Miniprotein binders against q6w4x9r395to579. Designs and how they scored, part 3

Target 1, 185 residues: q6w4x9r395to579
Amino acid sequence: GHCSLEGGSFVTTFDARPYRFHGTCTYILLQSPQLPEDGALMAVYDKSGVSHSETSLVAVVYLSRQDKIVISQDEVVTNNGEAKWLPYKTRNITVFRQTSTHLQMATSFGLELVVQLRPIFQAYVTVGPQFRGQTRGLCGNFNGDTTDDFTTSMGIAEGTASLFVDSWRAGNCPAALERETDPCS

## First folded at step 9 (miniprotein)

Design xa12
Fold by ESMFold2, look of step 12:
Structure xa12 (fold): chain B 185 residues (1-185), chain A 89 residues (1-89)
Amino acid sequence: as target 1 above (185 residues)
Amino acid sequence: DTLREEAERLYDEARKLMEEARRAFEAGNFEEAFRLAEEAGRLIKEAIRRAEEAIKEGDEDPWTYLLLRYAEWFAEIVEEFIERVKEEL
């Protein structure tokens, strides 16, 4: 299964459902019981600075009980806050420079992440077949049916991407949400 | 312990009880499977409450949000398992 995060806050789910959203928060891209140590991929978005409707991906995070690997748009890779030289390897994760413009995180548990650093920061997530029907988050549920890909963290299928995306927030950003919904902003 | 740490402990215990419930179900011990799953469900609901309260009280750690999302998903799994066990009783 393939999920992509492309410029302009565009997402394509594991079931090939495209959508766009506007948000400035950390979101859960992918959680699954197939990820060890209660792991998840998260995406960090921030305002791009030209209009209120423009947001862009600024970092991708792999978080588990063991690791907090951050790959950020400034091309720095950290684990648990410590900068790492590439290639960087743990027992089950390897992060390496694939090309001058791309980094790759490969794992022994069926997750692969490719990050395009330039010309714009984008991310591509691949999961093995063991993940079918076993995912949640912005990348959808990987069940072969696009009609329920907008299922919130509460298990409710929504008709709009914004309500779906908001339910997967993984950080405190109420000022950004209030600005987006405030008629005076 | 913080509310997040308490939620994590409750979540971990609920997970252990469900593993035991699954083993009981595989062995045909459906009354035991039901009892264990009901207790796991009780613990996971409390874990959810503790994580939600932590966030309400200003816990900004992304781990707290992730723990809550896993606990909510696990609660659904427990409920489905309980219904499956009832079919065998």
Scores: ipSAE 0.702, ipTM 0.850, lowest interface PAE 0.9, mean pLDDT 86
Fold by OpenDDE base, fold request of step 13:
Structure xa12 (fold): chain B 185 residues (1-185), chain A 89 residues (1-89)
Amino acid sequence: as target 1 above (185 residues)
Amino acid sequence: DTLREEAERLYDEARKLMEEARRAFEAGNFEEAFRLAEEAGRLIKEAIRRAEEAIKEGDEDPWTYLLLRYAEWFAEIVEEFIERVKEEL
């Protein structure tokens, strides 16, 4: 399964459903029992301009009981809040520079993350087949059905992205907005 | 303990109980499986309440939110398991 966060406010789920939203919060992208120690992948969005439609991805966070890894444009910060030199390796996770503009987080448990740092901060999530039907969050449920991708954290199927996205917030934030915008913004 | 820490403890205990419940079920001890699962259900609901309360009181740590989401998911698992056990009673 492949999930992408592109253009600052565009998401394509594991089931290949595209949608847009504008929010300024941390959101759960991927929650799964296949992730060790109650792990999750999260996305941090912030304002990139003066309007509500000017939002962008600013960081990706892997969070579990054992690990906290924050990948931003400028640094990789781990559990102790220290910026790390790459490659950074834990028991199950390795973060390294893939190219001049891309970082990669590789894991032993079937999760792969590629982060494009420049010119636009973007993220690409890949999960193994063992994750089928066992994912929740903004990347969807990976069950081959696009019609139920907007299932909220409470198990309610939504027709629009706003309530769906808001249900997966991991902070006290304003409501997300669903607007038609340029995929590059 | 903080509310989050209480929620974590309750969540962990619920998970342990469900492990025991599953073992009981596999052994054909359906009554025991049911009892353990029901207890796990009570604990996980309390964990959810604690996490929600933490958030309400201003805990903005993403981990608290994640804990809540996993607790909610686990509650669903417990409920589904209970229904399966009932079919064997």
Scores: ipSAE 0.854, ipTM 0.926, lowest interface PAE 0.5, mean pLDDT 94
Fold by OpenDDE base, look of step 12:
Structure xa12 (fold): chain B 185 residues (1-185), chain A 89 residues (1-89)
Amino acid sequence: as target 1 above (185 residues)
Amino acid sequence: DTLREEAERLYDEARKLMEEARRAFEAGNFEEAFRLAEEAGRLIKEAIRRAEEAIKEGDEDPWTYLLLRYAEWFAEIVEEFIERVKEEL
């Protein structure tokens, strides 16, 4: 499964459903029992301009009981608040520079993350087949059905992205704004 | 302890109980499995309440939110298991 965060406000789920939102919060991208130690991948969005529609991804966070790995747009990598030099390796996670403009987080448990640093901060999430039907968050549920990707944290299927996205916020933030737009259009 | 810490303890205890419940179920001890699962259900619901209360009171740590989400998911798992156990009683 492939999930992408592109163009500052576009998301494509594991089931290949595209949508757009404008929010300034931390959101859960991927929650799964396949992630050890109650792990999750999160995305941090912030204002990139004056208008509500000017939002952008500014960091990606892998959070678990053991780690809080933050990859920020300024190429700073931290774990539990401490800056780390690349390549950085934990027990089952490695963060390294893939190219001059890309960082990669590789894991032993079937999660891969590629972060494009420039010109736009973007993220690409890949999960193994063992994650099929066992994911929640903004990246959807990876079950091959796009119609139920907007299932909230409370198990409610939403027709629009706004309530869906807000249900997966990991902070006290304003409500997200929605635009149903194909990121490829 | 903070509300988050209480929620974590309750969540962890609920998970332990469910592991015991599953073992009981596998052993054919369905009544015990049911009892343990019901207790797990009670604890996980309390964990959810504590986490929600923490958030309401201003806990903005992403971990607290994540804990809540995992607790909610686990609550669903517990309920599904209870239903399966009931079929064997």
Scores: ipSAE 0.864, ipTM 0.933, lowest interface PAE 0.5, mean pLDDT 94
Fold by ESMFold2, fold request of step 13:
Formats: C-alpha cells, structure tokens, sequence
Structure xa12 (fold): chain B 185 residues (1-185), chain A 89 residues (1-89)
C-alpha cells in the first residue's frame, strides 16, 4: 500500500483517496499493530507563508517505545536530539541518503518511508500487505474502500477531511484550526 | 508513577488479559473469555482516562497522544470481541 504527502498539504491515502487540509500541528500519519513497540509515523505541518492556506509538511517522525527518528530538511535527529550522520542504523531501521534529494528509511517490519528534501519537502509511505485493514491515521485504513478512509481516532467515519484530520492531532495546536472548523461562530 | 506511566501499565495489562481471553475463547471457555475481556475493557477505559488527564495537566509528549490513540483503538477491539463472545453464551 502507498500513501503520499505532497505539495502544500495534499495527501493520498493507502486506498488512493486524495484530500487536502490546512493545519499547523503534528499529526498521526500511520499507526498499526504491525509496527513494533507501539510505533507510528507522524507528520509535522507548519505555516509556509502569510495566509491560512499556506501550510506545508516540514518533518516526518517515526516514534515507538524504542525509537524516535525525526527527519526534516537537512537534518536527521534521534532520541538524544543530536543530528546524525547517515547512514543511521538500529537493529530494525536504517536511514540513508538515497539520492542527493531523497532520504530513505527502510525497516524489517514492512514499513518504508522515502522523503524528498528538495525542491519541496514531501513524503512517500509504503507498507506491506500485512498492514491491510490494520492502519489508522492520515493515511487512512487500507481496507480498499475510500468511503471510510476518513475514520477518526474514535473510530467514526467522517464526511469531511477537516474533522478527520483534527482527530489525529498529536499536540496542543494553534487556535486557527478551531476557527477553520467552525467559521460561523 | 506519572499519569502517562500509569496509562502505559494499564494498557499493557489490558492487552495481556485480552490475549488470555482469546485463548479461552478458542478453547470453548466462553464464560471465562467474557469475564477476561470485560476486565480488559475496564483497564483500557482507565488507561484512556489517565492518558487524557495527563494531556490536560500539560503532558506535551507526542508519545502520550500516541498511547491514547492506541488505547482507544484497542477499546473498540475489546468491545467487538465481547459482542462476539455473547453470541456463544
């Protein structure tokens, strides 16, 4: 299965459902019982211009009980907050420079992440077939049905991307998201 | 222990109880499977409360949010299993 985070805030789920949102937060991109030690991928979005609609991906984080790997433009930072030279390797995870513009995180548990650093920070997530029907987060649930890809953290399928995305926040995020969600109040 | 640490322990214990419930179900011990799954459900609800309280008290660690999301998902799984076990009772 393939999930992509491209351009401004464009997302295409594992079931090929495209959507866009404008938020400034850390979001859970992918969680699954197939990831060891309660692992997840997270996506960090921030403002990239002067308007509310100018947000973009600035980092991808892999987090578990054992690992914390933050990939941002020009830096890979691990548990101690120190930038690491590539390749960086744990028992199950290798992060390396694939090309002058791309980094790759390869794992032994069926997750692969490719990050484009330039000209725009973008991310591409690939998961093996063992993940079918066993994912949640911004990348959707990987069940072959786009109508329920907007499943919230409470397990409720939503019809709009904004409510779905808000449910996957992993932090105390700016009030602008609340205004965007309820513009008439 | 911190509220996050308490939530982690409760979540881990709930997972162990659910594993035992599944084994009891496979062995045909449906009343035991039901009782174990109900206890797992009780523990996971408490884990959720502890994680939510930690966040409200200012825990900003993304791990606390991730733990909460896993606990919520697990609670759904436990609820579905309980309904399945009731069909056998």
Amino acid sequence: as target 1 above (185 residues)
Amino acid sequence: DTLREEAERLYDEARKLMEEARRAFEAGNFEEAFRLAEEAGRLIKEAIRRAEEAIKEGDEDPWTYLLLRYAEWFAEIVEEFIERVKEEL
Scores: ipSAE 0.659, ipTM 0.829, lowest interface PAE 1.0, mean pLDDT 85
Fold by ESMFold2, fold request of step 13:
Formats: C-alpha cells, structure tokens, sequence
Structure xa12 (fold): chain B 185 residues (1-185), chain A 89 residues (1-89)
C-alpha cells in the first residue's frame, strides 16, 4: 500500500483516494497494530505563506514507546531533542540518505518512508500487505474501498476531508473547519 | 503520576486483559473471556477519560494524543469482541 503527502497539502491514501486540506497542526498519518510498541507516523503541517490556504508539510515523525524520530528539512532529531548524523539505526529502524535530496526510513516491520527534502518537502509511505484493513489516520484504512477512507478517530466515515483531518489532530491547534477559505483559491 | 501516565497504565492493563480474554475464548472458556473483556472495556473507557482530561488541562505531548487514538480504536475492538463472546454464551 502507498500513501503520499505532496506539495500544496495534497494527500493520496493507501486506497488511492486523493484529497487536500489546509491546517497547521501535527496529524496522525498512520497508526496500526502492525507497528511495534504502539507506533505511528505523524505529519507536521505549517503555514507556507500569508494565506490560510497556504500550508505545507514541514516534518514527518515516527513515534512509539521506544522511538521518536523527527525528520525535517534540515535535520533528524530523536528523543531528547538531539540532532543525529545519518545513518541512524535502532533495533528495527534505519534512517539513511537515499540521495542528495531524499532520506529513507527502512524498518523490519513492513513500513517504509521516503522523504523528499528538496525542492519541496514531500513524503511517501509504503506498507506491506499485512497492513491491509489495519490502518487508520490521514492515509486511510487500506481496505480497498475509497468510500470509507475518511474514517475519523471515532470510527465514523465522513464525506468531507476537513472533518476527517480534524479528527486526527495530535496537538492543541485550531480545527480545520475554523479556517477561512481564500476566495482566490 | 500525571493524567497521561495514569491513562497509559490503564491502557496497558486493558490490553493485557484482552490478551487473556482472547486466550480464554480460544480455549472455550467463554464466561471467563466475557468477564475479562468487560473489565478491559471498563479500563479502556477510564484511560480515554484520563487522556482527554490531560489534554483539557494543557498536555501538549503528541504521545498523549496517540495514546488517546489507540485507546479509542481499542475500545471499538473490545466492544466487537464482547458481542462475539455473547454469541457463545
């Protein structure tokens, strides 16, 4: 399964459902019982301009009981806030420079993350077949059905991206529905 | 302990009870599976309440939000399991 986070705040779910949202928060991209130690991927979005409709991905976070790995444009930071030199390895995770513009996080548990650092910060998530039907978050539920990919954190399928995205906030931040729409967008 | 730490402990205990409930179900001990799953459900609801209260009181740690989301999903799983066990009682 493939999920992407691309410029302009575009997301494509594991079931290939595309959507866009405008928010400035940390969101849960992917949680699954297939991830060890209650792990999850999270995405951090922030304002990229002066308009409320100008938000972009600024970091991807892997968080579990054992690991906290923050990948941003300039550095990889682990638990306690220390920047780490690549390659960075734990028991199950390796983060390394794939190319001059891309980093890769490879894992032993079927998760792979590729981050494009330049020219635009983007992320590409790949999960193995054991994750089918066992994911939640902004990347959807990976069940082959796009009609329920917008399943909220309470297990409710929504018809709009904004309500769905808001339910996956992992921080004290404004709900997406409270933002003004740019009339020129 | 902080509210987050209490929620985490309750979540962990609920997960242990559900592992035991699943084993009891596989062994045909349906009354035991039911009792264990009901207790797990009670603990997970309390874990959710504690995590929500922590957030209301200003806990901004992303782990607290992740714990809440896992607890909410786990609660759904527990409810589904309880209904399955009832079919055997």
Amino acid sequence: as target 1 above (185 residues)
Amino acid sequence: DTLREEAERLYDEARKLMEEARRAFEAGNFEEAFRLAEEAGRLIKEAIRRAEEAIKEGDEDPWTYLLLRYAEWFAEIVEEFIERVKEEL
Scores: ipSAE 0.712, ipTM 0.863, lowest interface PAE 0.9, mean pLDDT 86
Fold by ESMFold2, fold request of step 13:
Structure xa12 (fold): chain B 185 residues (1-185), chain A 89 residues (1-89)
Amino acid sequence: as target 1 above (185 residues)
Amino acid sequence: DTLREEAERLYDEARKLMEEARRAFEAGNFEEAFRLAEEAGRLIKEAIRRAEEAIKEGDEDPWTYLLLRYAEWFAEIVEEFIERVKEEL
């Protein structure tokens, strides 16, 4: 399954459902029992322009009981707050420079993250088939059905991206905005 | 312990009880599976309350939010298992 976070705050879920939101928060992008140590991917969005509604991805975080790996737009990679040289390896995670403009986090547990650093900070998430039907978060539930990909943290399928996104906030932060109607909702 | 640490401990214990409940179910010990799953459900509900209270009192650590989301998901799983066990009783 493939999930992407692209410029203009566009997201495409594992079930290929596109949507857009504008918020300044840390959001749970992906959680799953397939991730060890109660792990999750999180996405950090912040203000990026003169308009109050203009936001962009500024970091991606892998958080578990053991690790807090931050890949930020300034190209610094940390684990638990400590800067790391690349390639960086743990027992089950490797972060390395894929190309001059892309970093990759590869894992032994079926998660792959590719981060485009330039010209725009973007992220591409790939999960193996063992994740089917076992994901929650901004990347959706990976069940092959786009109509319920906006399932909130309470298990409620919403018709709008903004309510769905707000339920996945991992911080005390403002509600997200949606600029236009989602064409798939 | 902080409220977050209490929630984490309760969540972990509920997970252990649920593993035991599943093993009991597979062995045909349905009354034992039911009792273990009910206790797991009680602990996970308390874990949720502790995590929610931590957030309400100003805990801004992303881990606390993640723990709450996992606890809520686990609670759903426990309730589904309890219903399945009742069919065997």
Scores: ipSAE 0.735, ipTM 0.870, lowest interface PAE 0.8, mean pLDDT 87

Design xa12
Fold by OpenDDE base, look of step 10:
Structure xa12 (fold): chain B 185 residues (1-185), chain A 89 residues (1-89)
Amino acid sequence: as target 1 above (185 residues)
Amino acid sequence: DTLREEAERLYDEARKLMEEARRAFEAGNFEEAFRLAEEAGRLIKEAIRRAEEAIKEGDEDPWTYLLLRYAEWFAEIVEEFIERVKEEL
């Protein structure tokens, strides 16, 4: 399964459903029992301009009982807030520079993350087949059905992205705004 | 202990109980499986309440939110298991 966060506000789920939102919060991208120690992948969005529609991805966070790894445009920070030199290795996770503009987080448990640092901060999530039907969050449920991807944390299928996205917030933040996906983006 | 820490303990205890419940079920001890699962259900609901209260009181740690989501998911699992056990009683 492939999930992408592109263009600052565009998301494509594991089931290949595209949508767009504008929010300034931390959101759960991927929750799954296949992630060790109650792990999850999260996305941090912030305001990038003066209008509410000017939002962008600013960081990706892997969080579990054992690990906290924050990947931002300028640094990789671990559990204690210390910036680490790359490659960084801990137990079953490795973060390294893939190219001059891309970082990669590789794991032993079927999760791969590629982060494009420039010119636009973007993220690409790949999970193994063992994750099928066992994922929740903004990347959807990876069950081959696009129509139920907007299932909230409470198991309710939403018709709009805004309510769906808000249900997966991991902080006290204002409500997200929904916009139509631009097919040309 | 903080509300989050209490929620974590309850969540962990609920998980332990469910593992015992599953073992009981596999052994054909359906009444015991049911009892254990019901207790797990009670604990996980309390864990959810504690986590929600923490958030309401201003806990903004993403881990607290994640804990809540996992507890909610686990509650669903417990409920499904209980229904399965009932079919064997």
Scores: ipSAE 0.842, ipTM 0.921, lowest interface PAE 0.5, mean pLDDT 94
Fold by OpenDDE base, fold request of step 13:
Order: C-alpha cells, then structure tokens, then sequence
Structure xa12 (fold): chain B 185 residues (1-185), chain A 89 residues (1-89)
C-alpha cells in the first residue's frame, strides 16, 4: 500500500482515494498492530500563510513505546530531543539520506517512509501486504474499498474529510477544514 | 501516578488478561476464557476513561492520544473475542 502527503494539504490513501484538508495539528497517519510496541506514523501540519487555507506539512513523526523520531525539514530529532546526524539507526529503524533532497526511514517490519525535504515538504508511506485490512488513520484502512476510507477513530464512516481528519488528531487543535476553493494551498 | 500512567497500566493489564483468556480458549476452558475476557474488557474501558480524562484535563502529548486509540481498538478485539467464546458456551 502507498499513501502520500503532497502539496501541503493533499492526501492519497492506501486504497488510492485522494482528498484534501486544512488543519494545524498532529494527526495519526498510520496505526496498526503490525507496528511494534504500539507504533504509529503521524503528520504535523502548521500554518504556512495568513489564511486558514494556507497549511502545510512540517514534520513526520514515528512514535511508539520504544521510539520517537521526528523528521522535519532541517533536522531529525529522537527520543532524547537531540538532533542526530544521519544515518540514524535503532533496533528496527534506520533513517538515512536517500538523495540531496530526500530522507528515507527504513524498517524491519514492513514500513517504509520517504520524505521530500525540498522544495516542498512531502511524505510517502509504503506498507507491506501484511498490513492489509489492519491500518487506521489518515492513510485509510487498506482494504481495497475506497468508500470506507473515511472511517473515524470511533468506527463511523464519514462522507467528508473534515470530521474524518479531526477524529485522528493527536493534540488539542482547531477543527480541520475542507476547502476546495483555494487552489494556492 | 498521572492519568496517562494509570491508563497505560490498565491497558497493559488488560492485554495480559486477554493473553490468558486466549490460552484458556485454546485449551477448551471456555468458562475461564470468558471470565478473563470480561475482566480485560472492564479494565480496557477504564483505561479509555483515564486517557480521555487526561486529555480533557490538558494532556496534549501525542502519546496519550495514541494510547487512547490503541485502547479503543483493543476494546473492539476484546468484544469480538467475547462473542466467539459465547458461541462455545
């Protein structure tokens, strides 16, 4: 399965459903029992302009009981809050520079992350077939059905992205907005 | 202990009980499996309440939210297991 976070506010789920939202919070992208130690991949969005529709991805976070890795445009920060030089390696995770503009997080448990640092901060998530039907979050449930991708954390299927996205927030943040009218964001 | 820490302990205890319940089920001890699963269900619901309360009181740590989501998912698993056990009683 492939999930992408592009253009600052666009998401394509594992089931290839595209959608857009504007929010300024941390959101759970991927929750799965296939991730060790209650792990998850999260996305941090912030304001990129003066309007509510000007939001962008600013960081990707892998979080579990054992690991916390924050990938931002300028640094990789780990559990102790220290910026690390790359490559960074734990038991099951390696973060390294793929190209001059791309970082990669490789894992032993079927999760791959590629982060484009410039010119736009974007993220690409790949999971193995063992994750089928066993994922939750903004990347969807990876079951081959696009119609149920907007299932909230409470198991409710939503017709729009805003309530779906809000259900996966990992912080106290304002409600996400779904605006189709601003092509600049 | 903080509310989050309490939630974590309850969650972990519920997980242990469910492992015992699964073993009992595999051994054909359905009554014991049921009892253990019901206890796990009670604990996981309490874990959820603690995590929700932590968030309500201003815990903004992403881990607290993640803990809540995993506890919720586990509660579903416990419920499904209980239904399977009931079919064997």
Amino acid sequence: as target 1 above (185 residues)
Amino acid sequence: DTLREEAERLYDEARKLMEEARRAFEAGNFEEAFRLAEEAGRLIKEAIRRAEEAIKEGDEDPWTYLLLRYAEWFAEIVEEFIERVKEEL
Scores: ipSAE 0.853, ipTM 0.926, lowest interface PAE 0.5, mean pLDDT 93

